# VH-VL binders against o27280: the designs that were tried, part 469

Target 1, 266 residues: o27280
Amino acid sequence: MDSMNVPEVLEIKRIVEESESVKTFIFSWDFRREVRPGQFVMVWDFRDEKPMSVSLIDPVRSEIGISIRRVGEFTDRVHGLSEGDLLGIRGPYGRGFELMGRDILLVGGGIGMAPLAALADEATARGMRVDALVAARTADELLFLDRLEAAGVNISTCTDDGSCGFKGFAHERLLTLEENHDMAAVCGPEPMMFQVMRILDERDVPAQLSLERYMKCAVGICGQCCLDDTGFRVCAEGPVFWSQELSRVREFGRYRRDPAGRRVPW
Below, E stands for the ipSAE of ESMFold2; O stands for the ipSAE of OpenDDE; V2 stands for 0.75 times the mean of E and O plus 0.25 times the DockQ between their complexes.

## First folded at step 21 (VH-VL)

Design Ah22 (framework fv_marstacimab; at its last look DockQ between E and O 0.94; V2 from the best seeds 0.84)
Fold by OpenDDE, look of step 21:
Structure Ah22 (fold): chain C 266 residues (1-266), chain A 118 residues (1-118), chain B 112 residues (1-112)
Amino acid sequence: as target 1 above (266 residues)
Amino acid sequence: EVQLLESGGGLVQPGGSLRLSCAASGFTFRSYSMSWVRQAPGKGLEWVSAISGRGGKTYYADSVKGRFTISRDNSKNTLYLQMNSLRAEDTAVYYCARHDWYGSFDYWGQGTMVTVSS
Amino acid sequence: QSVLTQPPSVSGAPGQRVTISCTGSSSNIGAGWDVHWYQQLPGTAPKLLIYENTHRPSGVPDRFSGSKSGTSASLAITGLQAEDEADYYCQSHDSSLSGDKVFGGGTKLTVL
């Protein structure tokens, strides 16, 4: 099914407090409109519009969830909303994750766990074995642990400060874990994803990575999310890319472009 | 239910050879690395060898390198340990053990006894 | 002689708290490798007791706990019971031994 280009005004059914800075907003969804883990929607608060990953896909309850981290003015407003309030939802857009094999590795950092949580649900429903490395700066920023555990996912945690699990970064933790996986899905800070991708390539594990870029139109027209050299549009050809595709992207893990189009380091 | 069953143990002369087998059931065998761990009578546990789920990577303790060969047949859900040039110090109960994702041994067989004696 | 060092034996009375230490080095525990613990009852195969330093498999009572700090790990048993009499082994990975798994020498726990 084609994605909708006009925002639908939807009522917030419920709000889940994931952490101090992250909330999941639940909406009724017509599943005649297909949505896949890794795809994103544009969230409109009637003032501004921002891309957000889908973190919950529940065909049984006819619901989707969108997890939003409080990081600026837009997200501050959204976090001030209550159940019963309205938001505009446009989408879904982009290329989602593709599942293959029987054993899948998930590596997520911070809010990057949002699309991976949805992927975990699908993978486990298909009878796949799912291992999830969940990374955050601190213990209180680790997301979806109870949800993943309930789904039967094997979890390993790491925190920068050592407040929970392995003390260090995700790529460091990954080196200390077993390697028996058919594919990997990665989402988080780009420096993390870059290091994780290198390790997975060395281990010959096919990997898909979800990129975050400034997106304005979400339909591949404005070019704001275009990656250097390749011409890949994160909103159209992504946000999920195979490692082989990203190996062609010079800027990956090195820099990004701000809303003005200027290069800014990670 | 996960089950591991070792076989092939017995009495052998020094310099002799023996092949151990471990029959696995109750899980997707190819998805897990496997190890052999041995325990001499009245002694502690000693890791012997490991093999990755697909069989592409093998590891050996220094004490058995060049003499022992670990292998697996995923179509038969079976782990093997070929032991050559056996020595008296190789006398032990040999366990097969499954690796979990964290590198621990979450399931063990009951072991098979190997005795190397003149 | 083991890469990981454990006390040969510990003892305690029923209801007491006992602790078993596992001392490693910068090439194993200190390098960031996890420590796992096993219980071996007399005449039986080892059983996983603690994995990933602090986690208990299903069926393991919460009176068993693990910790890790620096180059060492520790297993604590509270409310000691007669059935806890067994050998206990710590296990990790050593990067200096070509990626080998390593065990402690084992600790015999006697319940008085």
Scores: ipSAE 0.885, ipTM 0.934, lowest interface PAE 0.5, mean pLDDT 95
Fold by ESMFold2, look of step 21:
Structure Ah22 (fold): chain C 266 residues (1-266), chain A 118 residues (1-118), chain B 112 residues (1-112)
Amino acid sequence: as target 1 above (266 residues)
Amino acid sequence: EVQLLESGGGLVQPGGSLRLSCAASGFTFRSYSMSWVRQAPGKGLEWVSAISGRGGKTYYADSVKGRFTISRDNSKNTLYLQMNSLRAEDTAVYYCARHDWYGSFDYWGQGTMVTVSS
Amino acid sequence: QSVLTQPPSVSGAPGQRVTISCTGSSSNIGAGWDVHWYQQLPGTAPKLLIYENTHRPSGVPDRFSGSKSGTSASLAITGLQAEDEADYYCQSHDSSLSGDKVFGGGTKLTVL
């Protein structure tokens, strides 16, 4: 294991409330440890350690931002912290997104917009045209809209309940939008990503999708993040996969596995 | 600043042909689908044809299908409409229009007049 | 016959509010396709006024607003001004006409 496999204890520099359930925790970061959009870090609260996506990568200010949705005991404890409190960070880990061409489509569901917001910043800095379909269950859960707009990203929203933008699912909205993209990046609930991937594959748009799986080691040793059929380790060969790689994986979009290895529906 | 400039209109006899051009500037041309939209004198807007940014997909209104061909040259930032077998009802101002991602026409040229009469 | 139906004309006094309807069907607006609105001043090309049902491009005054419900859409103009006298068109896509954009028949707004 190299030095990135031991948590570095860092002070929370700033906390941004992105929504009622999502906060972004900002830390000073030495960019001798390079970070790419789509990579993740393991966040340690001195009791437990969980993978979290990097949502802000700012080498100029020497800052990294980690967006965390409040969903359980660990994230409840982290959300209770204040600026100046400490967290352990190890990483980054995994394969990030690769940019190509001039026109990129982002499709994000819920907290899945976090790595896509980081990617949008990089894409716009390269002069790419960025279109982002931002999905959530309700308007209050749509993330990063002001940040994306300020970056010059073209935004379309959809919500399950219709409270903002298109009423319905991301893949349904995608069918009613223009198709001029060189690539797509997709992150969100796996059923959404599967449906979006089908449409993008039919349209011959190269797509990269970021998967979530249960993780323990984050360096590819324990096997807890493996995908059925291929043996791909989400923490090592992913979390970002090309659509072509995922087309050979029968579990994608259809089920997940709990820590005991049981197939569980999404 | 996005600019679209149509040319190539004129007077033509029924059954004749005409080629319209639209010169584009101020944006990355290949990133956007483009349309031709026409307006007969004193009448409303009628969508005619569209082409995807890379040129791989083309679409036509039923009224022109088989007679008109849309094309683009992305190296010259130019959109074209080849109009064959022209009829009197094709008489109109023809606008070049850019699609945005949402499917609206966010920029328009000033139009070029096509008159089909004997 | 236009796939999208608009009243042929509407009028209002300066300072008042007017509404222009755009009535579609289950194969266009009702299928989830957006409605866009254009203003065409006399002797000029159309200009985008509202996109994606409700959004105004930069430079369009906030007295113009759009809405969509069911198979219909509406353009509202408040604080009516003389320079608003123009033709107004709604536009969408019809899924029964693969790839086809569709316009309403247009509405002539007269400022009294």
Scores: ipSAE 0.741, ipTM 0.884, lowest interface PAE 1.0, mean pLDDT 90
ESMFold2 (binder alone), look of step 21: mean pLDDT 92; pTM 0.946

Design Ah24 (framework fv_marstacimab; at its last look DockQ between E and O 0.94; V2 from the best seeds 0.87)
Fold by OpenDDE, look of step 21:
Structure Ah24 (fold): chain C 266 residues (1-266), chain A 118 residues (1-118), chain B 112 residues (1-112)
Amino acid sequence: as target 1 above (266 residues)
Amino acid sequence: EVQLLESGGGLVQPGGSLRLSCAASGFTFRSYSMSWVRQAPGKGLEWVSAISGRGGKTYYADSVKGRFTISRDNSKNTLYLQMNSLRAEDTAVYYCAKHDWYGSFDYWGQGTMVTVSS
Amino acid sequence: QSVLTQPPSVSGAPGQRVTISCTGSSSNIGAGWDVHWYQQLPGTAPKLLIYENTHRPSGVPDRFSGSKSGTSASLAITGLQAEDEADYYCQSHDSSLSGSKVFGGGTKLTVL
């Protein structure tokens, strides 16, 4: 398999219903091709192609999982698939998370919990203490709680409507939690990540954040995912960035580019 | 199993000093904040002081600020409370307590009695 | 006197439901800080009973439940048993007291 340009057609081995809008598609994987939490793959349904984070990495079962939220035409089609159906998978691509220290904080919002769930598995396997702040708009949108709990992760939940856990936003909840962490990994809505990064910087906690941008090629050649002023390509230099890198990115937390390259506010 | 064992309590005169110790085991000591909580005879619980896991941040109740110093030695899994200028109102059982991520005290020692009396 | 206010005492017969209130302010419970509850049996150290407003540690029976609303919290005990006779304390954090942990005054529960 050519990881650069040629999708491998894989059979959906299992489908896990994570929530009303999120499914995890599980595939057999040849682990001679290494994959790290925080990396993404391009998913091809033979009509269109979209970048998706890897949410499960299981070398024992030789499986990977890709969690997909239903948000548009492409994901609608994918969510209509069944076990045994085929998808094209290209990758993995991008820079994944780097683990350091003994105590790690995970802060995730919505589908942003997908790469963090994979990271949690690796961290716990290494014997690290993992605290996870899981945020969503409502209780029914909270992801991977049972999985995280089973892994021994300490969980704090946050919902916009207060239907589960802390009523409010992730950065507000974070201010009310203990601060004994060696590093943090953050993924979710960019406004959330921006506020969380600010707090972590004030606390002198090294942080890695995973960005989401419109991506076409995934190999750093088309420039569609290029960040203003820095020239960072989310698909090549990211999607995982250190906070000090993102501090140089003017658009971070403020705006993004649409498929036409126009500025779109968050 | 998590264990916290306080020591160093005793009788001391007003104006005197005393150093309490708390030996911790059964968990990664450096990963958690620790507190001292005291309880005067027949009274309620009163938070005294807290220290972060790495020891970089310390907090004190107003009633003990300037007189008490909390510290820790992570290499020895031990929490300390240096008490100076002791007063009669400092008479209490002193508990060491482990923080969890949520800011609760999930484990307590059995306490050590401090009596300040002339 | 205490930052958090609890009734000094409550009582109930075996099998009954009792509730213990914990009233705070905008600088602690109302500021978004969690409430935790402790049980202290006579002559023993406190034990964590409820953490993060509603969660039970392992070993705590489901007869104990916590809730939080506005500037107040409540501990409910259903199916009251003789062994539940103890002192109960709520605990939170107060942003106006330089990051201090704060306790309620404690409630003595008597099982009749």
Scores: ipSAE 0.916, ipTM 0.954, lowest interface PAE 0.5, mean pLDDT 95
Fold by ESMFold2, look of step 21:
Structure Ah24 (fold): chain C 266 residues (1-266), chain A 118 residues (1-118), chain B 112 residues (1-112)
Amino acid sequence: as target 1 above (266 residues)
Amino acid sequence: EVQLLESGGGLVQPGGSLRLSCAASGFTFRSYSMSWVRQAPGKGLEWVSAISGRGGKTYYADSVKGRFTISRDNSKNTLYLQMNSLRAEDTAVYYCAKHDWYGSFDYWGQGTMVTVSS
Amino acid sequence: QSVLTQPPSVSGAPGQRVTISCTGSSSNIGAGWDVHWYQQLPGTAPKLLIYENTHRPSGVPDRFSGSKSGTSASLAITGLQAEDEADYYCQSHDSSLSGSKVFGGGTKLTVL
């Protein structure tokens, strides 16, 4: 009835180099398995399996795009692949973003722009006004700017080093931009998301935030993706949570866990 | 095409009242904050008041606090400025201005003249 | 008094480069608030010329440019033309006021 738990071995159809550290891998996809912005897939390189963001959802071309940042051994191996090589994909999993109202704010940091780029395409197709605050450490790491502009998204950029746009953090820039949004969608480094959530809560703007946690099963059975205070499973009840759900979570914005379950600082 | 059209200006005695209107078209009115900006004859621009897109937040320059009230009717796409206790120094052209996300005034009306004189 | 200071006038000959300064403080430009610029031709309403410090709206020639550094901003006009004769205003936001928008005092540009 549901074959999502078994990886489908797919050929890499196309690779887009988004930055020095980020590539988007494009696959043919049977959209009888629906995919929503904010859901994730498990990518299997025949040794390991990691959760990855869906950044492109194109039912017309029957294509899905998965954006992967090179950060370690698994992603180094995947970045070394070429068009025609094979990867296993299972999913999609998790709760995606829900669109509401007519005016949406996107706040993305680094690779966190990947699911937001997919959401922006859906929001603009529905006729919503989309304002996007795109953040990174440096100008070279700002993602999807041309794609967002072509979709009619209003863009503001910020970089830690000031090499493009506002010099500083996303939450600092947000304080100097106009309000008037019905909702926000936020994805990026958890410390950034915590600070942005605090501002949006004060402004009474409904916000959905996409979390990353260590995952093993991706279907809610193993408990490896659980949040300390609530028992929420990121793979089942998330990865997208409303801000009021996250207000109950003590660990959010304070620490992360390694694969052994140890607390480590953000 | 964005259009802003002010009305309601005229000659009024000191201490009198006047209500300005600004008819808006060509954009989703409720999505944007709006301002009134005035310019006394031969002088520079002075921001007067602003209101959020949904109308829940209002802001005033110190010179008009307690005397002027900004409001909007989103069902009629109309911005208002109620001016009470008018003084000679309130004599100016009053512009209706639309905000963008970045905090600029991206569209302006042609203005309506208010003259406060005995 | 304006919290943003502009020179009251500047002048230049056709084809020359002219700059107009906008000097603020740590409570406005220095706090990270953007600077926007407006052109007001004689007898007309102001028109947005530069937003978000450096960006030009559609239809504004690339000979107009903006910059911001520290607590100050600047508007540059290259290839000066007779039709550029106008008043120019900078605008920002000041955190020390009641959360209000603030304009500079204006600069009259005379094309000689």
Scores: ipSAE 0.766, ipTM 0.895, lowest interface PAE 0.9, mean pLDDT 90
ESMFold2 (binder alone), look of step 21: mean pLDDT 93; pTM 0.948

Design Ah25 (framework fv_marstacimab; at its last fold request DockQ between E and O 0.93; V2 from the best seeds 0.87)
Fold by OpenDDE, fold request of step 23:
Structure Ah25 (fold): chain C 266 residues (1-266), chain A 118 residues (1-118), chain B 112 residues (1-112)
Amino acid sequence: as target 1 above (266 residues)
Amino acid sequence: EVQLLESGGGLVQPGGSLRLSCAASGFTFRSWSMSWVRQAPGKGLEWVSAISGRGGKTYYADSVKGRFTISRDNSKNTLYLQMNSLRAEDTAVYYCAKHDWYGSFDYWGQGTMVTVSS
Amino acid sequence: QSVLTQPPSVSGAPGQRVTISCTGSSSNIGAGWDVHWYQQLPGTAPKLLIYENTHRPSGVPDRFSGSKSGTSASLAITGLQAEDEADYYCQSHDSSLSGSKVFGGGTKLTVL
């Protein structure tokens, strides 16, 4: 466990350009250290450290992939790296997704598709039927479509501007798709997840949702990722939560805490 | 290979009853909704009824509500349509059709003919 | 009588482009429900031709294409071939009919 908290300096083996703003960084991984879809790692560029979802788990190649969206100074630096460069990685941390049943629905928005892509791989490997609703603002922001298709995943897309697939939001598209799923996994913008969860609850589909919060320690100590009232720590009890758990979280879909602890709307 | 095979069609008098069956193979039956679609001679396609994969939800066209009952036995990979109080206008080839995730019918049986006549 | 409206017939010569329209309403196509297309050859069961407005199942040639806009959809066939002579049906979902699937009246395509 102690070794998990010390960043391992790893070489970037490959970089996959997923979109204009998203890159997947591939690393060699010792799979004696188990990693599950939905878990995250802390990525250290020797200046700052950020939590990132694992988007690829490949035991055959002994590799993992971390998909990173360019959104700020840290990610700008990381996006400037090349194959052969080094990053520090510690983890994995958090509770990942649990697969149940035969038929699974994935609903992802933007970079939220990262952990879901890994989950899709595991689910398909187990012979499960996987349906994936992939949402983004625009067509060029849709992630992992080719990868999902190659895995035999049924894909439906929706974009805010209608540039690809259904014009509208994921929860709107979901209402127009067939049901018959044993469980759902959801990851993306929290307003999206909130609406999707409501629909899934109405349909009596068990759902797991991955939350994003500001994290610092990743080990449940600092409390910066603590959810109001419940005391849930996203890094420890999450980031994957069941819908029943999130139903108790007042802030879910409404607001989050910034690094200073202030409430900020979504 | 996906296969759907309808049976149970035949000649029946008005007011009579028939039970259609559709034997499914080549896919995980319980994972998909199923429908019955009919086509009167020389006419177009008409959706009749649908049932969810687990059988918990059923839907009917207004033209058959109260008379037809859709059901399924997932252990036997079989879809059923109980047709009661049959009318002349129910005369048609009845197709069983598999739903896909998008709400289309990606596979069809060859159909079974139902003739309602005196 | 059909919820979705199609022209009863269209025709074209081999190699030509033909289009079949499917007109719905605010309760089906206009409500955001997808349009699907089926080909029915004489004496056979329908076959899925286009799903989710624009997508082709495996085995369907790329000369078949679908589009959707507003309350209407369209099936286009380029490079018309003799074997394309068939009935074509559009299908959608209607929110006003309690989860009912709806078909167009069908279009008979004749290859001249």
Scores: ipSAE 0.929, ipTM 0.959, lowest interface PAE 0.5, mean pLDDT 96
Fold by ESMFold2, look of step 21:
Parts: sequence; structure tokens; C-alpha cells
Structure Ah25 (fold): chain C 266 residues (1-266), chain A 118 residues (1-118), chain B 112 residues (1-112)
Amino acid sequence: as target 1 above (266 residues)
Amino acid sequence: EVQLLESGGGLVQPGGSLRLSCAASGFTFRSWSMSWVRQAPGKGLEWVSAISGRGGKTYYADSVKGRFTISRDNSKNTLYLQMNSLRAEDTAVYYCAKHDWYGSFDYWGQGTMVTVSS
Amino acid sequence: QSVLTQPPSVSGAPGQRVTISCTGSSSNIGAGWDVHWYQQLPGTAPKLLIYENTHRPSGVPDRFSGSKSGTSASLAITGLQAEDEADYYCQSHDSSLSGSKVFGGGTKLTVL
């Protein structure tokens, strides 16, 4: 566990526009603080602090990348920053993905492709076969396609509106693709992850899924990120869980809790 | 380079049996489903059978169910087709074909001829 | 006969554009299954030409293109050349046939 709770203030080295709504912010990083795909960091803009997934892990250049979708006031402000501006970073935190076997399936929805892009880089570097199902609402929101292709990842796309690839949801496309994977890694909207998990469980494919929940401390102390029925803390025991761990969780795929503890639909 | 080499074809009488083999190289054999596809003389392509990469699932065209058995030995990188109760209609060139993730046959062998006649 | 229907033959002069249709149903192409295309030169094994409806493998000239709409797919060949003379097959998957692979009946392309 990283014992630091105070953000380190880092300069934005480079900004990559991944889509109209997603930017990757790249920072120099001292890899004595190891970062693994699926772990997250807390990003502080000197007013608010939000968890973000690491999408690029480059020990050769001593860089990490953090992909941020513009969805509200905090992310609007961060998207307005330029190279040379400052952000606070705490972490990394949480349990990352574990690679096994030779053949891995990635299923990512929207910004959920961010941690999977980092995992794809590690898997291909280890000589694994990587197949990625990349989902979004529209073609313009499909993330990391060129990067995945350059890494030697086999890509299939699906979009809700049919503007690119299969028209429909990720779980529907998955049923029309070939099997033969040793494991899967899944990250995206929780309803998508639930449907994909059910298919993977029926196929006896070990799956790891990355959850998001409200976070305050990020180190497991405050209890704000707990899952109903198990007491798992997303920031400590997750955010990456095996599908068998999640099969015991009533709320998965059905609802979430807001900062006040109220049940809300996904 | 991916290579698939079929063998075991020949002349056989109706009701007889024959075992086809396909030696695979140039790719991680166990990662991919494999199929047998046949082509009768002067006719089109007909899918015959498929097997998953780890061998746990097998599929057959209705025309061969109960008579043909697909199998694989991943330690030898070899695909097999055991053909029993052969009929004249089974006369064809039999191709070994590798699946890709999208469900296409991205690599084919050159085929082995099976002739069923009295 | 074939689950996927193709014209038995098409022809064209060098430099022209030809298309080959592949007509399926609601249990295959219409159910969202991809269409793949193969070229078979005389006396040889089939070769993958188009996969996932529109994609070309490495080494396939950009004169070949695929499309899919509704329950049908199409292969287009532009700038027709003598070496394009071959048999062409479409292939998909049919959910009603125990999830089995299906081929079209084949189309003989003649370059005049």
C-alpha cells in the first residue's frame, strides 16, 4: 500500500486528445512507486479531488498517463488546463489486474478502456494474444483504437448507434465473436459489465472487472466505497474484482449509492 | 508463417472409415478454433465440423452428425477428423481451416482428397 | 440449397467494376453475424479476401471491398484484372443451425 495521503504536485507534461470528450494527461513519474494496470490515482485540482484510472504506464520514459472524461465541473476545469499547469496526484491505490494464461479478452465501455489500454500494453509486452472489444455510444467516442492496433491487439468495435462496427451493446457483440480466452478483463458502465460477466461465467472464462464507487480517503479507512452484502472496499480490496467475488454482491449491475448513501439506478 | 497440412485422404468403399490429420505450425495452435471444410468435385464449399481451441466444444454439420468425430491434440499441434459410415456424398477435398476471432477462416491447408466409391 | 445465396456467375472487362451479392436471412446476416469473403483460384485452396464485412487482410489489394446491409452483403472489385478470374464465396454464421458456419454457393468471375 502507498502510505502517502498527501497529493504530490506534478506538472502536466503532455496532453493527448483521445476524443472530443476525453483527454489523457501525461506526467513524469518515479517508478519506485510501482503502478499496475487497474490501479487508480486521486487527481486534485486544488479545489476538488476525484479518482481516475491510469491509462499509460511507461517505465522507459518514466511517464504515466491519466485519462479523464469531461462530465462535470471538476473535469471541465481539468480539461481547461494546458501543458505546464499543475495537478496533485495521490497514489497509486487499489488492486490491479492480474494476467494469466496466453489469451486475454478485454471488454471496455467508454472511459473504461483507459485501464484496459494499460493492461493491453503489459499483456502484449509479455507475448500474450490480446483481443479487445471496444464499446461506445458513437464512433467518435471509441477510445484508444490506434494505440491498441499499434500494440498488435485484435480489435472489434461496437456502438449503440451503429456508426462504427457492430450496432448494439458489448454483450450482444460478444455473442457473435469467437471464444478461446484464458481470462477476461472488463471495465465500463456497470450494467454493461454485469451483462458481459454473465456471458463470461457461462463460458467458464475467469474474469476480472473494475468497479467504480464514491471515494473519499482512497485507502480503505472511511468506508465510503463499500459494496453492499460483502463489505468489500472498492479502494482497498478492488477496484478490480474477480467475477466470483462479485457474484455475491447484490448491488452489482443493479444500483449504486450516492455520497449521501442513497440507492440510485445506474 | 502459418501452415496447415492435411493428410490421410484416399479411396474408401461406402460404409468404410478414414481418419484425416492436419499438422499446424506458425501460430499458437491451442489458442484458436479449427474447422474442417469440404468441397465436392465441381461444387462449392461446405462447412463440416469445428472444435474449440482447448478442445472442450465440438460442432458438426447435420450431414455428418453421428458419423464424423473432430478432435485435436494440442501437444502435437494436430487436428483430426474421424470419418465413419462413409457415403458417396462424402467424396470431396477436405480442407483444414483456422478460425480467427471474428469467425472467418484466415488460413487454409491445400486439402486432402477423399473418394468414396465401390 | 445454400443458406447464403450468390449469383452463379458474373463477368466484366478489364478495368471495370463488378459486384457479387450474398443474400442471407434473419438467422444469419440479419441477426448481426459478420460476412467474410474468400477467393479461390482454379486448383487452389480458398484464400481470405475480406473479413468482418469490410476489412482486408494484409496483402489484399484495395480494389477489393466489402459491405453489408440488412440481410445482404456485397463484394466489389474495381479496376478488374485478368488475375481476378476465380470463384468467390461469402461466409457467415447461422444461429438456427446450432450456431454453425455457412457458405454461399459461390460465384464464378470471368474476366472478358
Scores: ipSAE 0.789, ipTM 0.905, lowest interface PAE 0.7, mean pLDDT 90
ESMFold2 (binder alone), look of step 21: mean pLDDT 93; pTM 0.948
OpenDDE, look of step 21: ipSAE 0.909; ipTM 0.949
ESMFold2, look of step 22: ipSAE 0.769; ipTM 0.890
ESMFold2 (binder alone), look of step 22: mean pLDDT 93; pTM 0.950
OpenDDE, look of step 22: ipSAE 0.909; ipTM 0.949
ESMFold2, fold request of step 23: ipSAE 0.774, 0.762, 0.776; ipTM 0.898, 0.890, 0.899
ESMFold2 (binder alone), fold request of step 23: mean pLDDT 93, 93, 93; pTM 0.950, 0.943, 0.951
OpenDDE, fold request of step 23: ipSAE 0.927, 0.925; ipTM 0.958, 0.957

